# Designs tried in a protein design chat: VH-VL binders against Flagellar basal-body rod protein FlgF (flgF). Part 38

Target 1, 245 residues: Flagellar basal-body rod protein FlgF (flgF), of Caulobacter vibrioides (q06171)
Amino acid sequence: MDNALYVGLSRQMTLRRELDIVANNIANANTTGFKVEDLMVRTEQAKPAKTLDGSSPVKFVMDTGVARNFTQGPMTKTGGDYDLAINGMGFFKVQANGGERYTRDGRFTTNPEGILVTQAGAPVLDDGGGQITIDPRLGPVTVGKDGIVSQGAIRVGRIGLVRPDDLSTFAKDGDNLYRNTTNTAPQPVTDAQIHQGMLEASNVQPVIEITKLIEIQRAYESVAKMMDNTAELSRSAVERLGKIN
Short names: E, the ipSAE of ESMFold2; O, the ipSAE of OpenDDE; V2, 0.75 times the mean of E and O plus 0.25 times the DockQ between their complexes.

## First folded at step 14 (VH-VL; framework fv_latikafusp)

Design K120 (from K97 with light chain Y96W; at its last look DockQ between E and O 0.88; V2 from the best seeds 0.00; counts 0 for: pae E 2.8 > 2)
Fold by OpenDDE, look of step 14:
Structure K120 (fold): chain C 245 residues (1-245), chain A 122 residues (1-122), chain B 108 residues (1-108)
Amino acid sequence: as target 1 above (245 residues)
Amino acid sequence: EVQLVESGGSVVRPGGSLRLSCAASGFTFDEYGMSWVRQVPGKGLEWVSGINWKGGDTRYADAVKGRFTISRDSAKNSLYLQMNSLRAEDTALYYCARDSYGDWRYGAFDIWGQGTLVTVSS
Amino acid sequence: SYELTQPPSVSVSPGQTARITCSGDALPDQYAYWYQQKPGQAPVLVISEDSKRPSGIPERFSGSSSGTMATLTISGAQVEDEADYYCYSTDSSGTWVVFGGGTKLTVL
């Protein structure tokens, strides 16, 4: 009886976490560069409390973390000179939060000093880790598919595009930023291209997420009902015993 | 000079097979996505298949899916279209086209070949 | 399936302005490209990314996009501009590409 309740509670906790993740996906369906997340779960067998009929292993659903799906989002046109989208696996380098950070959000602009920055004001870094400075006097900015930034015939820099060996080593660091959790630096990317005048949309599929949401809710209700039934049975059993004595 | 030259078009019977080739010159072939576009004489343009610059992503129009295979050879600067199970409706002039980017979905076809004629008839 | 709709034909007098429209649901999110094809010739890119004119294309060619409609404009149409014109774009998901049905431009 107690085991069933604990199993139910464990499941409810996991379902709640899933719900939060799905809700977050839906909320960010229109966020530039956002990557859909999924809860990773595993089933663990635990030793049950001693029951009169012997120990049957109890299975608990455990949260093992959040997986990010880094599949390519659709690229949408904006016409913005500083809007950049990555086609392929890679990340923009930015200077934020006291160090090098990474993003798929290519909504860039220039600050008053002419430095290329994110919307939050973080400098976008070139392939050498330096800032990219735009001089308005040199004319409009062109960004080639190889990431080379030019003003007229002058090469201003090259957009830093990098990829970790293992995408799971990137942790969220707020504001659509990722942080490398390892001591190994991400490597330059040579098999992705940059599209000026476009942005990468979220790879969230709203219909799929809504479907997941419904399924999660149904599962939650089912578990709740199971727990209620178990509690009722226990109560009834106690009442019956009380009448016998 | 940047150039694409198609070859391999011929007359084949329904159910037959044919392999088209496109020879690229004058540019770095491996930096560009490539596509096949066909045109029935007197009719409009129809996208047939695309391959990205790395060759790892291929796509096909529904009409040819499962029957045609697009591929590229960097060493030969060549694009290919293997056409199997040919049908009468596959009769068309087949163009190879270069995408301005490495992906045919997000660039322009800025270079075209002269086309090669494929005729499927009994 | 994603489709781009063009008028089958447009007529214009020499020196007048021709406008060829292309309608598609994904055009708010995706660039339109325009190709010119003269009889017996391969297509030629005349407008890229809604409004960019490639080098070598006459200035009388221009492109615009608003909502679900892209427009190719030929200001001061010349007899040599008589051709078929095709719009091209990708769907909103970035999965599929399609040509419009083509527009025959007659300059008379």
Scores: ipSAE 0.870, ipTM 0.944, lowest interface PAE 0.5, mean pLDDT 93
Fold by ESMFold2, look of step 14:
Structure K120 (fold): chain C 245 residues (1-245), chain A 122 residues (1-122), chain B 108 residues (1-108)
Amino acid sequence: as target 1 above (245 residues)
Amino acid sequence: EVQLVESGGSVVRPGGSLRLSCAASGFTFDEYGMSWVRQVPGKGLEWVSGINWKGGDTRYADAVKGRFTISRDSAKNSLYLQMNSLRAEDTALYYCARDSYGDWRYGAFDIWGQGTLVTVSS
Amino acid sequence: SYELTQPPSVSVSPGQTARITCSGDALPDQYAYWYQQKPGQAPVLVISEDSKRPSGIPERFSGSSSGTMATLTISGAQVEDEADYYCYSTDSSGTWVVFGGGTKLTVL
């Protein structure tokens, strides 16, 4: 019975984490370049504990973080000269939070100094780690599939696409950015191309996530009902013993 | 001169097999996505299959899925279409087309061959 | 099952403006491309990404897209513009390509 209560609490904590993750996915269903998340879990067993009906083992499901699905979302047209989408496994490099950060979000603009920046004002980095400066006097910007940025016949720079050896080394860093959690620099991309005038949509499927949300809420309510029944049985046992004074 | 030349089209019986080839010249073959597009004489264009520039991502129209296999050979600058279990409705002129990007989905077919005719008949 | 719908034919006199439409539910989110095909020839790209004219294509060719409809416009159509015209785009996922059924443009 006491083991059932511990398993119930462990399940509710895991369900709470799943709910938070699913809610975040739904909130980002319209976020450019967002990658859907799921709970990473492992099963742990605890030492036997005393119960009213004896000792028995319990299983705890413990989350250890999130798993992120980096499958490419659909690319959609916008017609914007500073809207870029990556087709393939690469990331844009930006300068943010005191270092290099990485993103699939290609919504860029220029700041008053002509520097190519993200929506949050972070400079977009070229293949050498420098800023890309657009001179408004030189006409419209073109970005080739290889990332070369031009204004007319003048090459302005090349957008630096990179990819880590292992995608699990990229961790969320806010503002739709990722940080590299290792000392190994991401490598230049060999199998991705840039499409000007398009943006990558989120790979969240809202109907699936809403269905998960409903299922998680129902599972949470079911566990809560089980715990209420167990509490009622425990109160009944205490009531019998309390009669003795 | 940028060029695509298809070959291998012929008359085959239903249930037969045929392999089409497309020889690329005048450009760096491995920088581009490639597709096969077919056209029944007197009818419209139909996309058949596509392959990305590295060859690791392939796609097939539903009508040919499971019967046709697209591949590319970097050493020979060539695109292939292996057609198995051919049916009468596969009779068409088959074009080889280069995508302006490294994929068949997000660009234009900017270079086309002249096509190779496949006839499936008794 | 995604489909691009074109009229089967359009007829104009030389010097008139021809408009060829292409309807598809994914066109608000996907670029349209236009191909010209003359008898016995491979298709030729005439409009890229809704409205961009490739090098070598006459200035009389233009394109637009609004809502679920893309339009190829040939201002001052010439007799040599007589051909079949195909729109081409991708489905709502941006994964698969489809051609429209084609429109035969007749200039007399």
Scores: ipSAE 0.503, ipTM 0.761, lowest interface PAE 2.8, mean pLDDT 86
ESMFold2 (binder alone), look of step 14: mean pLDDT 89; pTM 0.905

Design K121 (from K97 with light chain Y31W; at its last look DockQ between E and O 0.88; V2 from the best seeds 0.00; counts 0 for: pae E 2.3 > 2)
Fold by OpenDDE, look of step 14:
Structure K121 (fold): chain C 245 residues (1-245), chain A 122 residues (1-122), chain B 108 residues (1-108)
Amino acid sequence: as target 1 above (245 residues)
Amino acid sequence: EVQLVESGGSVVRPGGSLRLSCAASGFTFDEYGMSWVRQVPGKGLEWVSGINWKGGDTRYADAVKGRFTISRDSAKNSLYLQMNSLRAEDTALYYCARDSYGDWRYGAFDIWGQGTLVTVSS
Amino acid sequence: SYELTQPPSVSVSPGQTARITCSGDALPDQWAYWYQQKPGQAPVLVISEDSKRPSGIPERFSGSSSGTMATLTISGAQVEDEADYYCYSTDSSGTYVVFGGGTKLTVL
């Protein structure tokens, strides 16, 4: 009886977490560079509480973390000179939060000093880890597919595009930023291209997420009902015993 | 000079197979996505298939999916289209085209070949 | 399936302005491209990314896009501009490229 309730509670907790993740996906369906997330779950067998009928293994659903799907989002035209989209696996380098950070959000602009920055004001880094400075006097900015930034015939820099060996080592660091959790630096990317005047949309599929949401809710209700039934059975059993004595 | 030259077009029977080739010259072949586009004489352009610059991403129009295979050979600077289970409706002039980027979806077809004629008839 | 719609034909007098339209649901989010094809020749890119003119294309060619419609404009149409014109773009999902049905431009 108690085991069933604990199992139910465990499942409810997991479902709640899933719900939060799906809700977050839906909320960020229109967020530039956002990557859809999924809850990783596993079933773990635990030693059952001592029951009168012997120890039957109890299975718990455990949250093992969040997986990010880094599949390519669709690229959308904006016409912005500083809007950049990555086609392929890679990340923009930025200087934020006291160190090097990474993003797929290519909504860039220039600050008053002419430095290329994110919307939050974080400098976008070139392939050498330096800042990219734009001089308005040199004319409009062109970013080639190879990431080379030019003003007229002058090469201003090259957009830093990098990729970790293992994408799972990137942790969220707020504001569409990722942080490398290892001591190994991400490597330069040579098999992706930059598209100026475009942005990468979220890879969230709203219809799929809504479907997941519905399924999660149904599952939650089912578990709740099961728990209620179990509780009722327990109560009834106690009442019956009370009447016998 | 940047150039694409198609070859391999011929007359085949329905159900037959044919392999088209496109020889690229005058540019770094591996930096560009490539596509096949066909045109029925007197009709409009129809995109058939695309392959990215790395060769790892291939796509097909629904009309040819499962029957045609696009591939590229960097050593030979060549693009290929293997056409199987050919149908009468596949009769067309087939162009190879270079995408201005490494992905046919987000660039322009800035270079075209002269086309090669494929005729499927009984 | 995603489709781009063009008028089948447009007629213009020499020296006048020709406008060829292309309608598609994905055009607000995707670039439109335009190709010129003369009889017996391969297509030639005349406009890229809605409004960019490639090198070698006469200045009388221009492109614009608004909402679900892209427009190729030929200012001061010449007899040599008589050709078929095709728009193309990727679908909303960014999966496939589609051509419009083509527009025959007659300069008379």
Scores: ipSAE 0.827, ipTM 0.918, lowest interface PAE 0.6, mean pLDDT 93
Fold by ESMFold2, look of step 14:
Structure K121 (fold): chain C 245 residues (1-245), chain A 122 residues (1-122), chain B 108 residues (1-108)
Amino acid sequence: as target 1 above (245 residues)
Amino acid sequence: EVQLVESGGSVVRPGGSLRLSCAASGFTFDEYGMSWVRQVPGKGLEWVSGINWKGGDTRYADAVKGRFTISRDSAKNSLYLQMNSLRAEDTALYYCARDSYGDWRYGAFDIWGQGTLVTVSS
Amino acid sequence: SYELTQPPSVSVSPGQTARITCSGDALPDQWAYWYQQKPGQAPVLVISEDSKRPSGIPERFSGSSSGTMATLTISGAQVEDEADYYCYSTDSSGTYVVFGGGTKLTVL
C-alpha cells in the first residue's frame, strides 16, 4: 500500500511536468520560430520494494530533461523588409545576455543608430561577428538568399547562419534564444537559405497538443482516484483490525 | 547560358516504365531545388514532384505518389524522374523547372525547359 | 487537397485593364506567383511574391494579394498579352505546391 502510494506520487509529478510542457507548447503555437518540446524520460530498473501483499520489482521513471524538435516550421509571408525566415538548418546569431546567442526568430528591426536588432534590441551579427548597420538614406533593404544585405548597389553586410555539430548543445536561454553549452563554436552554414519578407511559424501542431493535454489531465485524475481508493482501503483495514483485537 | 533540357519522353504502354532526364547548364546546379511539372496538351499545369538541392527531401503530388521517384545527380548536373506503373492519365508534356531557392517551395520556378512528351497508350 | 481557383477566361479590348483573380485559403500566409504561357511555349514568370515584377516584364503587369484572393492586373492590355495565366502558391503547411486551373486572357 505504502509503495503503491509512492509510485502514484511519482507518476503524478511526471504527469504534472508533462502537462506544463504541453501547456507551454500550446501557448507558443503562434510564437515565431518556436520548436515543440517533449519530456525526455528514462526507465530504470531498481531494487525491488516489498509490500504487505507481496513483492515485485518497482520501475522508477525519472525525467532527464526536455527534448526539443527542431523540425522546420512552415514559413509565412509578412512583407516586412526586416522579417527573415531560414529555410534549412541554421540559426541567426545575435548579441544578447553577455554573449553570442542563437535564434530561429527572424523578427528584426533597426534601432535609432540604424543597427539591425531583434525585438528585444539585441544586435544581429554578421558572418564575422560584427553588427549590421542600415543607413536609411540609402533606400530599402534587400536580403538575398545567401544572407547578403544590400541597399541598392551598396553591400551592407552578410547575415551569417550557424549550427552546432549536435543540436543538443544548444540550450534554451529565454525569449526564443539559445545559448551554446560547449566550448566548440557553431559552424557556418551554407546549406540553408534566407527568405526576406517571411517568418518561420511555430512547428507546434495544436490539435495534437490539445489531445495530449486531455490525456494527461485524465491520467492525472485517474492516479489521484487510485490514491484515494488506496487510502480508504487502508483506513477500513485498520478499523477491522481494531475490532478483532 | 542558363538552360534546362529534358529528354527520355516516349510512347509506352499502360503499366510500363520510363525514366526522364533533365540536363542543367549555365548555373550552379547544387544551389537550387528542382521540380517536374506536367501539362496535358491543351490543359493546365500540374506540379508532379520536387527535390531539394541536397536530394534528401522529396515530395510528390498525390496522383503519382508511390509510382514516381525523383532524383538528382550532382556529378552530371542532372535531374531524373523514374515513372513506373504508367497510366493513360500520365500522358503529358513533362517540364523540368528550377526553383529560385534550395527546394521546391516558397520560391518561383524561374527557369523552365521546353518539355519532353510522354504518351501512355496501347 | 488544397486548390487555387481562377476564372476560366477573361476578355478585354486593347487598352483596357484586365484583372485575373486567384482564390485560395492559404493566400493570406503564402506568396502568390503568376506565370504567362503562350501556345507552344514554356511558362514565363510575370509576378513574384504577390507584387514583384521580374526583370524584363513590362510595367503594365502588377499584382496584389488581399485576404484569400490574389489578383494579376494588366493595365492597358496589349494584343501580345493574350495568353494563359496561372497562379501558383503553396498550401497552409508550406509543404505542397499547386497551380491554379489557369485563365485564358483574350485581348480583342
Scores: ipSAE 0.576, ipTM 0.797, lowest interface PAE 2.3, mean pLDDT 86
ESMFold2 (binder alone), look of step 14: mean pLDDT 90; pTM 0.923

Design K122 (from K97 with heavy chain G107S; at its last look DockQ between E and O 0.87; V2 from the best seeds 0.00; counts 0 for: pae E 3.1 > 2)
Fold by ESMFold2, look of step 14:
Structure K122 (fold): chain C 245 residues (1-245), chain A 122 residues (1-122), chain B 108 residues (1-108)
Amino acid sequence: as target 1 above (245 residues)
Amino acid sequence: EVQLVESGGSVVRPGGSLRLSCAASGFTFDEYGMSWVRQVPGKGLEWVSGINWKGGDTRYADAVKGRFTISRDSAKNSLYLQMNSLRAEDTALYYCARDSYGDWRYSAFDIWGQGTLVTVSS
Amino acid sequence: SYELTQPPSVSVSPGQTARITCSGDALPDQYAYWYQQKPGQAPVLVISEDSKRPSGIPERFSGSSSGTMATLTISGAQVEDEADYYCYSTDSSGTYVVFGGGTKLTVL
């Protein structure tokens, strides 16, 4: 059993997972509200293994999931009445996939019934968990920094922002949405502001991700070379033992 | 009525220090970001420093970074600018201004004070 | 680093339309704001977010932004509109905020 080859193969599998994450980040560099991801790893306690040259401990790295960086992405203007960005820590609430979901993606629109919805048609929820209905006959919509939605002098509703106690409890749920993985409801947020006519860009920095891609490829090549060298040394040792007859 | 009143401007030698104050009234101070903007008499406007509505985020123009400190005191409805290591080029009329969205980066200055004059000379 | 460029002056006759330009590379992605300053007075916000007119600002003031250029338009300029006008904006990252150099509007 060759410990170096097993460590090499394990490392290559981890590098492949890192490559997939980096590729996904690059693919989402222009996705509204996208939060950059890294591979979460933890070290299992190493178990001893023997090599042909003696006993040496080997540590294995175990993958336990992905980490997500929720740092605020840059905000850019669009001028759209239904484009909203959050400045500060918080998430919009939407009704999707059989429950409440959360997003930083403020690209909203109205459906034919006048309900404020995401691009995928999920209703945006007010601070009480209800839908927000826009009447096109009442003129253009205004969304204040506190989330109050108005048409002229008429208050239509209030977009409430929420935040979990621990961001690690939010998991990806597709369509740029997060779900709460705990029994504890996210808490209302009052220390963030909504900016109508802006969208939050992805916080991916493409140059950094491309640099990671190059480093992963170089690490993969280095592991492959080490595995080749180890196999060559083992073959050479076996040949020398066979020749001493 | 909504107003901002600056004070603390004076004549100071190079290398000296000053503390500017801005008293806010007629609005809920804690809902707005605040900034200092300066103007050499007869010249244009220059943004100096900003602080968000909760006070946790502060920013400074490159020309003043490391020398000036912006702060706010919610109990006194006041904005401050501590200016250290003053230079001749810091001579200007200093305005305080209210941010419309609570953050200097993404907002307009919708309310201005009258300014307080700082002169750095021997 | 980031700069906003304005013409130093614009001159119009009363009743004419005045146009004051502001050029900056980040303006496609960032709002422009316009301030009026009369001699001896504090600046006054006249246009917010490219084109929004604050309460109390006469309807003759309007704003637009296209590409890297924002424009303040005063339709039917009056003698009391004579002032310095400044544009204000930020870079795409929010790191640098600047005023333009200012434009002196003369109405005569």
Scores: ipSAE 0.470, ipTM 0.745, lowest interface PAE 3.1, mean pLDDT 85
Fold by OpenDDE, look of step 14:
Formats: sequence, C-alpha cells, structure tokens
Structure K122 (fold): chain C 245 residues (1-245), chain A 122 residues (1-122), chain B 108 residues (1-108)
Amino acid sequence: as target 1 above (245 residues)
Amino acid sequence: EVQLVESGGSVVRPGGSLRLSCAASGFTFDEYGMSWVRQVPGKGLEWVSGINWKGGDTRYADAVKGRFTISRDSAKNSLYLQMNSLRAEDTALYYCARDSYGDWRYSAFDIWGQGTLVTVSS
Amino acid sequence: SYELTQPPSVSVSPGQTARITCSGDALPDQYAYWYQQKPGQAPVLVISEDSKRPSGIPERFSGSSSGTMATLTISGAQVEDEADYYCYSTDSSGTYVVFGGGTKLTVL
C-alpha cells in the first residue's frame, strides 16, 4: 500500500511539472522566437519498500529534464528595419550577462550611440564578435539574406549567425537568451537566411498544448483517485483488524 | 543575363510519366530556392512545388503530392520535376521560377522561364 | 487551405488609377507579392513585400496592405498595363503558399 502511494506521488510530481511546462508554452505562444518545451520522462525501477508479500520492483516515473524543440517557427511580417527573422537553424549572437549569448528573438533596435541592440539593450554581435554601429546619416539599413548589413553602398557589418554542434548544450539564460554550456564555440551558419522586416513567431502550437493540458489534468485526477482509494483501503483494513482484536 | 529555360514538356497519356528540366544561367544557382508553377491555358497560376536553396527541403501542392518529385543539380545548374501518374488535370504550362530567397515561402519569384507545355490526353 | 481572393476583372481609362485588391486571412501577418502577366508571356514580379517595387518596374505601380487586404495600385494606367495580375502569399503557419485567382485589367 505504501508503494502504491509513493508511485502515485511520484507520478503526480511529474504531472505537475508537465503542467507547468505546458502552461509556460501556452503563455509564450506569442513570444518572438520562443521554442516549445517538453518534459522528458523515464520510468525507473526501484527497490520496493518492504511489503508483507515480498519485494516487487516498483516503477517510478522520473523527470529527466526539459527538451526544447528548435523547429522553425513561422515568420511574421513587421516591416521594421531592425526586425530580423532567421529561416533555418541558427542563432543571433548578443553580448549579455557578461558574455556571448544567443537568441532567436530578432527584435532589434539602435541605442543612442547607434549600436544595434536587443530590446533589453544587449549589443547584437557581428560575425567577428564585434558590435554593429549604425550611422543615421548614412541612410536606411538594409540587411541581406546573407546577414550583410548595409547603409546605401556602405557595408556596416554582417550579422553573426551561429549554431552549436549540439543544440542540447544551449541552456536558457533568461530574456529569450541561450547560453553555451560547453567550451566549444558555436560555429558560423551558412545554410540559414535572414529576413529583414520579419520576426520569427513561437513554434508553440496552442491547440496541441491545450490538448496536452487536458490530458495531464485527467491523468492527475486519475492518480489522485487511485491514491484516495488506496488510502481508504488501508484505513478499512486497519479498522477491521481493530475489530478482531 | 539571368535566365531560366524549361524543357521536357510533351503529350502523354493518363498514368504516364514525364520529367521536366529547367536550366539556370546568369546567377549563382545554389543561392536561390526554386519553384515550379503551372498554368492551365486561359486560367490562373498555381504553385506546384518548391525546393530550398540547399535542396534539403521540398514541398508540394496537395494536388501533386505523392506523384511529383522536385530536385536540383548544382553541377548542372538545373531544376527538375519528375511527374508520375499524370492526370488530365495536370495539363498546363509549367514555369520554372527563381525564389528571391532560399525557399518559396516568405519570398517572391523574381525570375521566370518561358514555360514548357505538358498535355495529358488519352 | 489558404485562399486569396481577387476580383476577376477591373477596368480603367487611360490616365486613371486602377486598384486591384487581394483578400486573405493571413495578410495581416504575411507579405503579399504581385505579378503581372501579359498574354503569351511569363509572369513578372511588379510588387514585393506589400509595397516594394523591383528595379525596372514603373513608378506608377505601387502596393499597400491593410488588414486582410492587399492592394495593387496603378496610377496613371497605360494601355500597356493591360494584363492579368496575380497576388501571392504564404499562410500564417508558413505551410501553404497560394496565388490569387487573378484579375484581368482592361485599359479602355
């Protein structure tokens, strides 16, 4: 009986985590560059608690982490000169939190010094790791599909577009930023394009997430009921024993 | 001069197969996505298929899915459309078109060929 | 399926302004592209990204988009502008692309 309760509790904890992830997905369905997440779970066999009937292996559902789906989100037009969307697998380089960070959020602007920055004020880095400075006197900015930034006939720089060898090495670092958790630098991307005047929308599919939410809730209720039933059986058994003695 | 030249259009019977070719010249072929667009004489334009600049992403209109295959050969600067299980409704002038970006989505067709006529008739 | 709706025909007198509309649910989020096709010729891109005019296209051609409607405007229509015009766009999900049904512009 104890094992059933522990198994149930373990499942409930996992379901709660799943619920939080799905809720976060839904909450960020309209967040530029947001990537849908999923909880990775595994079943682990553990030694059962001592039961009167012998040791039967108990299976627990374990949380193994969060997986991010980096599939391409749809691109949406904005008409903004500094709005950039990546078509393909790659990330913008930015200077934030004391180091190089990465983002799919192409909502950029210029600060008072003319430096290209994120909405949070983090400099967007070029392919060489330098800042990109825009001079308003040179005219409007054009960003080519290859990431080259121009003002008129003057090349101002090239947007840094990079990709890690393993996407799982990117960890969230807040504000739609990713941090490289390895010592290997991400490599320049040559098989993605940049669209000026567009932004990448979240790849979250609201209908799918809502469906997941409902399923999770149903599962949670089922587990709760199971636990209640188990508890009731235990109570009844104790009461019966008490009456016999 | 930037140019696309289609070839391979002919008269075929229903259920038959045909391979269209598009020869590209005057630009770096591998930097552009490519598409096939068809037009029934006297009717409107219909997108048929697209292939991205790297060749790794191909997509088809529902009407031709499972029957047509788009491909490209960088060495030959050529685009192809393998058409199988042809139907009468596939009769059309088939245009090869260059995408201004890497694929047919979120982009314009800025260069067109003259088209090649495919006739499916019993 | 995603659809773009155009009027089948538009008539204009020489020197007057022609407006061709294109309606689609995704147009608030996606760019419209416009093509001109004259009889016996391949289509020609005349407007890109709602309002951008490619090199070589006369200044009398302009494009705009508002809500679910894109508009191709030909100011001072010329006899040589008589043609079929098609709008093109992608759906909001980026999955489907479609041409409008086309509009025959008559300049009389």
Scores: ipSAE 0.876, ipTM 0.949, lowest interface PAE 0.5, mean pLDDT 93
ESMFold2 (binder alone), look of step 14: mean pLDDT 89; pTM 0.905

